# VH-VL binders against Large ribosomal subunit protein eL31 (rpl31e), part 2

Target 1, 104 residues: Large ribosomal subunit protein eL31 (rpl31e), of Aeropyrum pernix (q9yd25)
Amino acid sequence: MPSEGTWVYVVNLRRVYWGRRTRRAIRAVRMVREFVRRHTKADEVVIDNELNNYIWSRSREKPPARVKIIVSIREEEPEEGGERIRKAVVRLAGRKLRPGRYKG

## First folded at step 2 (VH-VL)

Design C_B8 (framework fv_ciduvectamig_arm2)
Fold by ESMFold2-Fast, scan of step 2:
Structure C_B8 (fold): chain C 104 residues (1-104), chain A 129 residues (1-129), chain B 110 residues (1-110)
Amino acid sequence: as target 1 above (104 residues)
Amino acid sequence: QVQLQQSGPRLVRPSQTLSLTCAISGDSVSSNSAAWSWIRQSPSRGLEWLGRTYYRSDWYNDYAVSVKSRITVNPDTSRNQFTLQLNSVTPEDTALYYCARDIETYYTSGEVTDYFDYWGQGTLVTVSS
Amino acid sequence: QSALTQPASVSGSPGQSITISCTGTSSDVGGYNYVSWYQQHPDKAPKVLLYEVSNRPSGVSSRFSGSKSGNTASLTISGLQAEDQADYHCSSYTSDSTYVFGGGTKLTVL
């Protein structure tokens, strides 16, 4: 019944290496956003500042080959009333988390 | 337990294509945590990484600059193996050729790295007329 | 020529400690913690000893340790044993998504 949950994914960013360095971080962030949207069917995808900063800081010296993310999915209704929206919050995952469904 | 078993001709004529196969057991050639590399060793050049193939959402290849124009590394998912093709060989391509698994490790810092955790037995390939 | 610089040979006595250096550039050894070390006995394939500068795979003795300073990574072998006599190779992942190797170091246990 609950539509909410937490998932851990590993996103491959190696395709980003083919592009110019100045655009690699932008492409990497977009790849993460599109990956999450495809896999979670989220209406909104929010990328955490820590994850965004990790990708951008690494892209100047070397973009990450892949990134492990933790995705928290919530159903939200506007206070004014309206259609439910599915929101995904994407954060950088710690090494010890395995890919798959993570309940807490 | 991963094992890599190499096969292919050990004598190749100059200007021909060097072709080797690496059969994988204990893992899948399409594993999302692995890449599959070819590395050669000669007295004059030492160990030299040639290239790799790996599956994520699609198949990708990376190749060393020194061989990029002549090399292809191809996976075969139906036989769980991958191959090296090196075109237009010269006597300088004479070497001991290894296949290896290139495994990714993820750390708390978010950093990932690759290293070669399993190697094939090696194949000595001589390029001679 | 090898991309990373290692001494051609090193020697030690049983029980002694020795260190093997591996020098690169800021685009490989100096830029990242992506250095690995491999041990190769005669007529055998290389075996991984260390990855990410200092991490040991399961089954590798704690006598093997790694460090890095600037563009130079180092492998230290403590309590030398006769079976440590082998060739030692360093490798680094590069900013170009390729690998480079050192020339190899022959360790003789006297």
Scores: ipSAE 0.000, ipTM 0.571, lowest interface PAE 13.1, mean pLDDT 80

Design C_C2 (framework fv_ciduvectamig_arm2)
Fold by ESMFold2-Fast, scan of step 2:
Structure C_C2 (fold): chain C 104 residues (1-104), chain A 126 residues (1-126), chain B 110 residues (1-110)
Amino acid sequence: as target 1 above (104 residues)
Amino acid sequence: QVQLQQSGPRLVRPSQTLSLTCAISGDSVSSNSAAWSWIRQSPSRGLEWLGRTYYRSDWYNDYAVSVKSRITVNPDTSRNQFTLQLNSVTPEDTALYYCAREDSGYWFGSDAFDIWGQGTLVTVSS
Amino acid sequence: QSALTQPASVSGSPGQSITISCTGTSSDVGGYNYVSWYQQHPDKAPKVLLYEVSNRPSGVSSRFSGSKSGNTASLTISGLQAEDQADYHCSSYTSDSTYVFGGGTKLTVL
């Protein structure tokens, strides 16, 4: 439900480990896409290649239990008419700083 | 217009901590469409990106592997600035250090360093 | 060595076109359309010339153009002018959410 802009989420992927190993990466990517769809009501969800690669690499070797993502949300109209659509672009977030610990 | 103004010591002894500050005007260090980076330049290594800090509902950082164990990039929202701390410096850390804004607004088309500070030449010498 | 490969130098005469290459891997240049080019005059900070492979910031001459094929990005300068004499640096976003730079190319306008 957030407005246009950039937002950070943490997606819990622990349920992906309950299934067969061979499909963990596919299920993890699907979980991220569904999470973003539900939380942003986006009509189109674009998973950045870096995030996709991170999930595939980690799911193969040491599947991530959680992933931090940056979601950029924008409403767009098709090039020539049509209804406004809500797009979300999903990127891998960096490491978290502890709030307030870094005051000079 | 966004401007970045650097300050900090220009001479650091080997094994000490290199500390630089970048003051931001015309934008907020907490802007959700920007990230704030440190980049250095030396004859031997060229331009080298060191790390960034950015705010997206919470503070995050990313660091280059080559410096990750020694580096901290910290925001200061009260002074609208961010700092570089690089620990255990050696003569190989002698470089011209820049702060820069990374435009990370994906939908606005610029994942580039569009604003740079003036640069600070830091010499690591005894 | 720098992560991205550029020629150390390139030269041309006024009015000619020159091209500078920037070669990486599938985890940087080949994986993303987030390649930027920077112009640096002596004793000055780098200035962004192109972003997202081929886009020009306002105020950058149309003589500067960019392209990418596979793991190689290219900067082309047409109608070469004396003021173009500078160092040119490429940069790319990486699969680790970091940036890497090329070694830089010194352009000499003869």
Scores: ipSAE 0.007, ipTM 0.636, lowest interface PAE 8.8, mean pLDDT 82

Design C_C4 (framework fv_ciduvectamig_arm2)
Fold by ESMFold2-Fast, scan of step 2:
Order: structure tokens, then C-alpha cells, then sequence
Structure C_C4 (fold): chain C 104 residues (1-104), chain A 126 residues (1-126), chain B 110 residues (1-110)
């Protein structure tokens, strides 16, 4: 379980391709949400519009086989106070810096 | 309070490499809650975002399609700074260059530039 | 030219309201809720006014508000003041995980 902060994951969506193809994008978004819930133990998972659009930008029948996501985790209080909840916001990650390009 | 201070040559000859440095104080270049961007401004093209680098368990970068073949944005954790390298410059690369902090993917703030350097006017001329 | 379309100039008098539009495509403004607005005074770096379409950073006046409909985002400034005279730039995240800017709008007060 990661602490508060920002973490990168790669979600394997290959299993989406085993089922009916007309619903693959819907299942891919659900798989990302459940992956984050399981790995972060978040009480609330918010899929960012960017990530949702990326999965849907391909035909609904051919979503990406893998997706790299950035998950931001924080604990926050309900508006009226009380019990803290663990919230995760899921966004599409950028490209990984090529080995040997980092200075320092 | 976070401050960004830019340095680098203000005159570059065509075909050479434009190199600028952005020194960070008040935050870490490897901060999990920030990304570090270069943006330029010219009268003809307005503001142009060029690229960014950020640390999320590993180092990542993103680059604008218009400069992707010529650009590198590199972090330097030992000096707490990041650099812009733009290869094969032409007079069209003459611009005011800014470094900026992009508070993204943390604290629900979204993707925007919340702290800017002072700017460096770079002229590409012989 | 710029990727996002803004009017080159807009003008108003003190106390009036003005709106600046920012038009893109479904791959930027229309596709995401990651539109930011920046204010720039002469010889100064841009300053963020709004992010994620309508959110204000701490210290930004409630006179500045934002909205989005389809491929067009809008910045509205109510109760215009002399110090609002500046250039205003919109920005959006894109499907390539990059950012694009509008051409900027020069606001003249009076």
C-alpha cells in the first residue's frame, strides 16, 4: 500500500481482448478503476477525463493493451468533518525518460 | 516559497545548441508533486510549451511535437536544477525562454504552471 | 500561429464585465477539463488565474471566472479594474500529454 503522494503503475488490459469486442473500452476503464482500488486501497477512485478519453479515443473495440497511469493519493475529510477517506486520482502518464538521458 | 532562477547564453549562432539552466530553490527537482517545464514566448508565435521532466518513482519527460526531434529537458538532482537543450537552432528560435513549475498529478491541482522563472531572452543570430 | 484561437484584443470600461474565448478541438479543449488561464503584465512572467477550467489559486480575485462549452473555454472578468489591463493567455492539455497555448488577448481598460 503506497503512502500519500504520486505513484506510477502500468495496467495490463490484455484480458479485455478475451471478451466481446463491442464492450472492450468500457471493460478497460473498469479494469483500471479496480486495479487502482486494489493496489492503493483507496476509498474513492477518480478516473481523470484525460485517461478516460485516451482509452475511448481508439475505437470502443480496440482500447490500448497496456496503459501507464499516474495515481495521486491523499487523505481528506468529508465537508462536515469526521472520518478521513483515502482518495486516488488517476491520470495518464507521460513518456519515460530514456536510460542515459538523465544528468546528475 | 519556491523560486526559479534562469541562466545561460543570450546569443546563439544558427545551427548551434541552445542551452539554458533553471535553478530551483524551495522545492526539489525530484519532488513527487511537481513537473518542471520550459516555455518560450515570441511576438510571432505567442507562448509555446516546449517540454517537461518529472519524477514519479522514475524520471519521465514529455515534449511538444514541434520541437521533439531537437529538444532535451534533463533534471540534475545534485544541483537541484533542470536544463533545456535545443539543437540545430535557427533565427525562428529567437524568443524569451521561461522555466516553470507544473503542479500536476498531486494535491488535485491539475496541470498548470504555478511558479515561473524570470525569463531569458535568447537571440539566434550570426 | 497558436494552436488555440483567442481574439487578439478586447476592451471594456471600469466596472464592466468582459469575456475572452479560447477555441480548440476535441483533442485539447473539448476533450479535457485541463484549461488554464494566465495573466501577463508588460515585462513580467505570466501568472496563473484559473486552472481546470474554473478553479482559482489562492490569492486570485473572485472577479475572474471560467467556463467551457464544447471546444470553447471562456474567461470572464467582472467589475473591471485598471490593473486588469494585461495580456491573457489560455492553455490546454492535449491527447499527446503536451500543452498548447492560445495566441493571447490584449485587454484594454478604457
Amino acid sequence: as target 1 above (104 residues)
Amino acid sequence: QVQLQQSGPRLVRPSQTLSLTCAISGDSVSSNSAAWSWIRQSPSRGLEWLGRTYYRSDWYNDYAVSVKSRITVNPDTSRNQFTLQLNSVTPEDTALYYCARDESYYLWSGDYMDVWGQGTLVTVSS
Amino acid sequence: QSALTQPASVSGSPGQSITISCTGTSSDVGGYNYVSWYQQHPDKAPKVLLYEVSNRPSGVSSRFSGSKSGNTASLTISGLQAEDQADYHCSSYTSDSTYVFGGGTKLTVL
Scores: ipSAE 0.013, ipTM 0.642, lowest interface PAE 8.3, mean pLDDT 81

Design C_C6 (framework fv_ciduvectamig_arm2)
Fold by ESMFold2-Fast, scan of step 2:
Structure C_C6 (fold): chain C 104 residues (1-104), chain A 125 residues (1-125), chain B 110 residues (1-110)
Amino acid sequence: as target 1 above (104 residues)
Amino acid sequence: QVQLQQSGPRLVRPSQTLSLTCAISGDSVSSNSAAWSWIRQSPSRGLEWLGRTYYRSDWYNDYAVSVKSRITVNPDTSRNQFTLQLNSVTPEDTALYYCARDTSDYWLEGYFDLWGQGTLVTVSS
Amino acid sequence: QSALTQPASVSGSPGQSITISCTGTSSDVGGYNYVSWYQQHPDKAPKVLLYEVSNRPSGVSSRFSGSKSGNTASLTISGLQAEDQADYHCSSYTSDSTYVFGGGTKLTVL
């Protein structure tokens, strides 16, 4: 569990299909956010617009039942002072990661 | 070329644990583009999927409801194999047991493209 | 009972077309395009014929085709041949992250 870095995860969205159609995108985004919080112990989880749009377009009763994500973690110290927070930024991964993408 | 080779006892007594092994060659049990399943076949129930194990940044298992309380499917990365353990067997567990490769990956659920040779397991005293 | 419903048997003559149905629910066949079909000859392991409803693996004859409407998937075999005599099984992914099979259909070529 390093303090900062980038990791690739696959989130199983199978449970999103247990619910009603109109709530699938909301449930899928929730599942991604909770998965990242659980696995990275992040205090704040930011879902990238590309990933959010992908989930919303794909949650119209279509597979896939899983999503591959790239999670980048940074520890930020608030400017006003206080405890450092662990922030995760979650992006959509392509089926294959291309060279030059997600360089730090 | 990928091959699956099954081994294990062919006769098990009621109440004991049924244990079978599937050895994989030509692919890795921890491959992100495969899952590893156990499927059995009997005249009374036909083909019945029992469970699978797969690696996707962490190990996951899925099990059929009918056996979930007494089944374990375990990978062994050092020997490149996976096992079936089925506890508290009864004569109704008598079947031809297959291991199979499930082609599921990060995006899609799969199908069973390669099957082991099958092991006939009889549960009898 | 099998989770998916298939006819127990079907028969045809060489050159004819036959269709085998596979009926489930909205939680399996109707909910996903993860339907596969397997051919099994006596004393042999099943062999995949179709996956994701209608896709053929390399080496599978174009005489085998698949479709799905609602909760029912279908396997059609055109130009029936003697070697097609076998058991045919359907399978589907489910909302429980499991797989289920149909009861199997024995095809007799007369």
Scores: ipSAE 0.000, ipTM 0.582, lowest interface PAE 14.4, mean pLDDT 82

Design C_C8 (framework fv_ciduvectamig_arm2)
Fold by ESMFold2-Fast, scan of step 2:
Structure C_C8 (fold): chain C 104 residues (1-104), chain A 128 residues (1-128), chain B 110 residues (1-110)
Amino acid sequence: as target 1 above (104 residues)
Amino acid sequence: QVQLQQSGPRLVRPSQTLSLTCAISGDSVSSNSAAWSWIRQSPSRGLEWLGRTYYRSDWYNDYAVSVKSRITVNPDTSRNQFTLQLNSVTPEDTALYYCARGPEDYYDFSGSYGMDVWGQGTLVTVSS
Amino acid sequence: QSALTQPASVSGSPGQSITISCTGTSSDVGGYNYVSWYQQHPDKAPKVLLYEVSNRPSGVSSRFSGSKSGNTASLTISGLQAEDQADYHCSSYTSDSTYVFGGGTKLTVL
């Protein structure tokens, strides 16, 4: 759906709590990948290592209820010719500081 | 033709807040294809990237770990500028401070050209 | 205590080629193809020479080229000219979504 460029999404991961505890991280990463494929119709989805590590580090004690992601979309033409592909690169969004936190 | 013009106090006392402004002409601080950074340079530590702000449907900030607890980089869309605020300064914060356009996010396909436009630099001395 | 390691100085004569290295870790230079090189003349702001390891901005001489192997990126200047005498800085994206610089290399053209 979205054109090329950078888009921000919030993915609800509460469904990670449904089912087996030992597979929460795998399910959360799958949910993010499926969300991006569904919303962007990307042919290739690359999940950033920081995002992957964030999800895995929280899988046991406190799976995140939501994760904010930055998705960059570009249509690329293969070097060896052929049709263009839509590529989405997904990374963890930083938390925006509240106005006035560092007032002086 | 994008230009960056810096302003702010050049002498700050230890424990005070360092505040610098970067005025932008030729581009918008809220441009979806830009990011706006602060960098400093000192003889002892060389170049240090401090942080950036950028607009992608909402405002985002990224900050270097070394300054994250005391730094804020804020956009001002009404004046087309962005500011650096660095709290609780020490003599180690003495440096030549630059603002710059870029880098765009690594995963942003708007053209990751590094830092392609720089301000003139502001020498800030932290002393009593 | 710069994050990336560069030689403090390098020298060459007009017409020669020189190479400046920039060494990091798998969490910066080795992990990403987002390495930039900057040229800085005395009392001037840095100017971008290369981005994404080897890409040149418009207006940058083809004498400047870049490469990367493992955790080390390299800037090569061919056909060295007097005007190339400057400080050269490398920079890389990191796994923390931040940027780090090398210590800088002073190039002397003798």
Scores: ipSAE 0.005, ipTM 0.598, lowest interface PAE 11.5, mean pLDDT 81

Design C_D2 (from C_D4 with heavy chain D102E W103Y D104Y S105D Y106D G107S D108G E110D; framework fv_ciduvectamig_arm2)
Fold by ESMFold2-Fast, scan of step 2:
Structure C_D2 (fold): chain C 104 residues (1-104), chain A 124 residues (1-124), chain B 110 residues (1-110)
Amino acid sequence: as target 1 above (104 residues)
Amino acid sequence: QVQLQQSGPRLVRPSQTLSLTCAISGDSVSSNSAAWSWIRQSPSRGLEWLGRTYYRSDWYNDYAVSVKSRITVNPDTSRNQFTLQLNSVTPEDTALYYCAREYYDDSGYDFDYWGQGTLVTVSS
Amino acid sequence: QSALTQPASVSGSPGQSITISCTGTSSDVGGYNYVSWYQQHPDKAPKVLLYEVSNRPSGVSSRFSGSKSGNTASLTISGLQAEDQADYHCSSYTSDSTYVFGGGTKLTVL
């Protein structure tokens, strides 16, 4: 539904605590990806490393099962060429912008 | 060193699009250590951050909730500049508009360089 | 309103110390230690005075200091000088990865 731009969502992750503990983080990341895909109709969903690390850490410790995310929607062309695709990049809300210095 | 130079129309009619450009010298619009923001100032709302664009292996945009349905902040790497588009303006969008660099290095300055400001009046 | 609360004005005499408060919520000032202070002289763009609550950029006088307690950040100017007469704005990063500003404080040096 949203056009290009940035949107804020809160994703309920309680369902990831149903079932096997060893797969909670994987299920949580999948739930975030599917939530974003459904709500933005994005062709590609990229989960930021900080968000991924937060989910993995939190899933092990069993804190409250919610995450607030920032979703940035962009149009871009695939490397192989073709029609423009709609890409959503998902970041953990409330964190200062990740440094991007030539380091990693 | 780093300088930000603003340009664009100073008078915009209600319902039209407000469009401003910020030309960057002394840094790259695709710098991994920076984000490029628009901030406006009015008597009624004070300073108000509107949005940013920045490059971190991919282009990102973030926008303030109050304007997110009407705003676009776009980089132009070929001209080393970035732009503000604000759609469907009303007289309440009358303000002094600044571009600014948001800086993210070891020191972590927030808005370390600002453009000169552009007073935009929304009037018929 | 998501804007931060500052007093509209403060005044002092040369040599005195003054303090300007900036109050927000746990989703901005209280949450992050990403509070900045900006000085603005008439007809000029704002200039960063402090960032991350208490850090000074190169060239900013040690007379300017910052602190934070709970949801309130404070700017203190010691040894007040005539050139300090300006508007002072606080800013904070938010849980939405945006910025909010205070209403600004006009400092008069008598």
Scores: ipSAE 0.005, ipTM 0.610, lowest interface PAE 10.7, mean pLDDT 81

Design C_D4 (framework fv_ciduvectamig_arm2)
Fold by ESMFold2-Fast, scan of step 2:
Structure C_D4 (fold): chain C 104 residues (1-104), chain A 124 residues (1-124), chain B 110 residues (1-110)
Amino acid sequence: as target 1 above (104 residues)
Amino acid sequence: QVQLQQSGPRLVRPSQTLSLTCAISGDSVSSNSAAWSWIRQSPSRGLEWLGRTYYRSDWYNDYAVSVKSRITVNPDTSRNQFTLQLNSVTPEDTALYYCARDWDSYGDYEFDYWGQGTLVTVSS
Amino acid sequence: QSALTQPASVSGSPGQSITISCTGTSSDVGGYNYVSWYQQHPDKAPKVLLYEVSNRPSGVSSRFSGSKSGNTASLTISGLQAEDQADYHCSSYTSDSTYVFGGGTKLTVL
């Protein structure tokens, strides 16, 4: 489980090609969300519109085989109060970023 | 539609700082899918990538190991430009210096637009 | 010395095919499919000819093709033409998130 900060991951989406073609983009987005939830233990996972559009624009039937993501992890207090929530914001990363801790 | 225009001194004395500017039109220096690089060319070393600056929620830099201790690449969002500073220059730094746009998006490619080049001579 | 090894020169006659090699290590050419080739005419900035080993930008002739085997990438120019006379440079992304270039190859069309 990484602490607060920013990390780069590569998500393998090849399993998306096993199954019905019409649901591949939906399954790919779900796989990214589940990957982030599993690796970061986030309570809330927010998929950026650019990343969502990238997966969908490569067509519903043939999304990308891999996607590189940048994940920003923060703990926030809900507006109504209560316990802190661990939130992950997931964005499309550039092709050339190395997996791991995002450095300046 | 994207154009990179270079400016700066063409003669630098040994031990001084080499400083060049690259002005951008047709794109933003803070574009979240681009990076902005300096590349030099000399007969003895060929093309050599020096470093880049890029914006991804915050500003980041990457530098080639050969120049890392002497180099700074800085953006200027107000003027839509970025600069190269290379400290403690020697005659070995004599080269034709280019700025270039480096795409960081899927389906795009590195160094798709280049500046006109600036020949910098390091001599006393 | 440059990081990637290219022959200093290559020559051919119009209509022939020539190949230029670009050899690196497992930390650059061998480790990633981010090899690009650039064409440079005298007094001009380099222009992208191929990217990601074998992909052509819009407007680049199909006479230009690329391949990679292990630590060596290759540029092949088929149906050689007079205007192909230029310097050719290869580059690769590296495990350090940097770029390295080859020494360049001068192509002479006889």
Scores: ipSAE 0.014, ipTM 0.656, lowest interface PAE 7.1, mean pLDDT 84

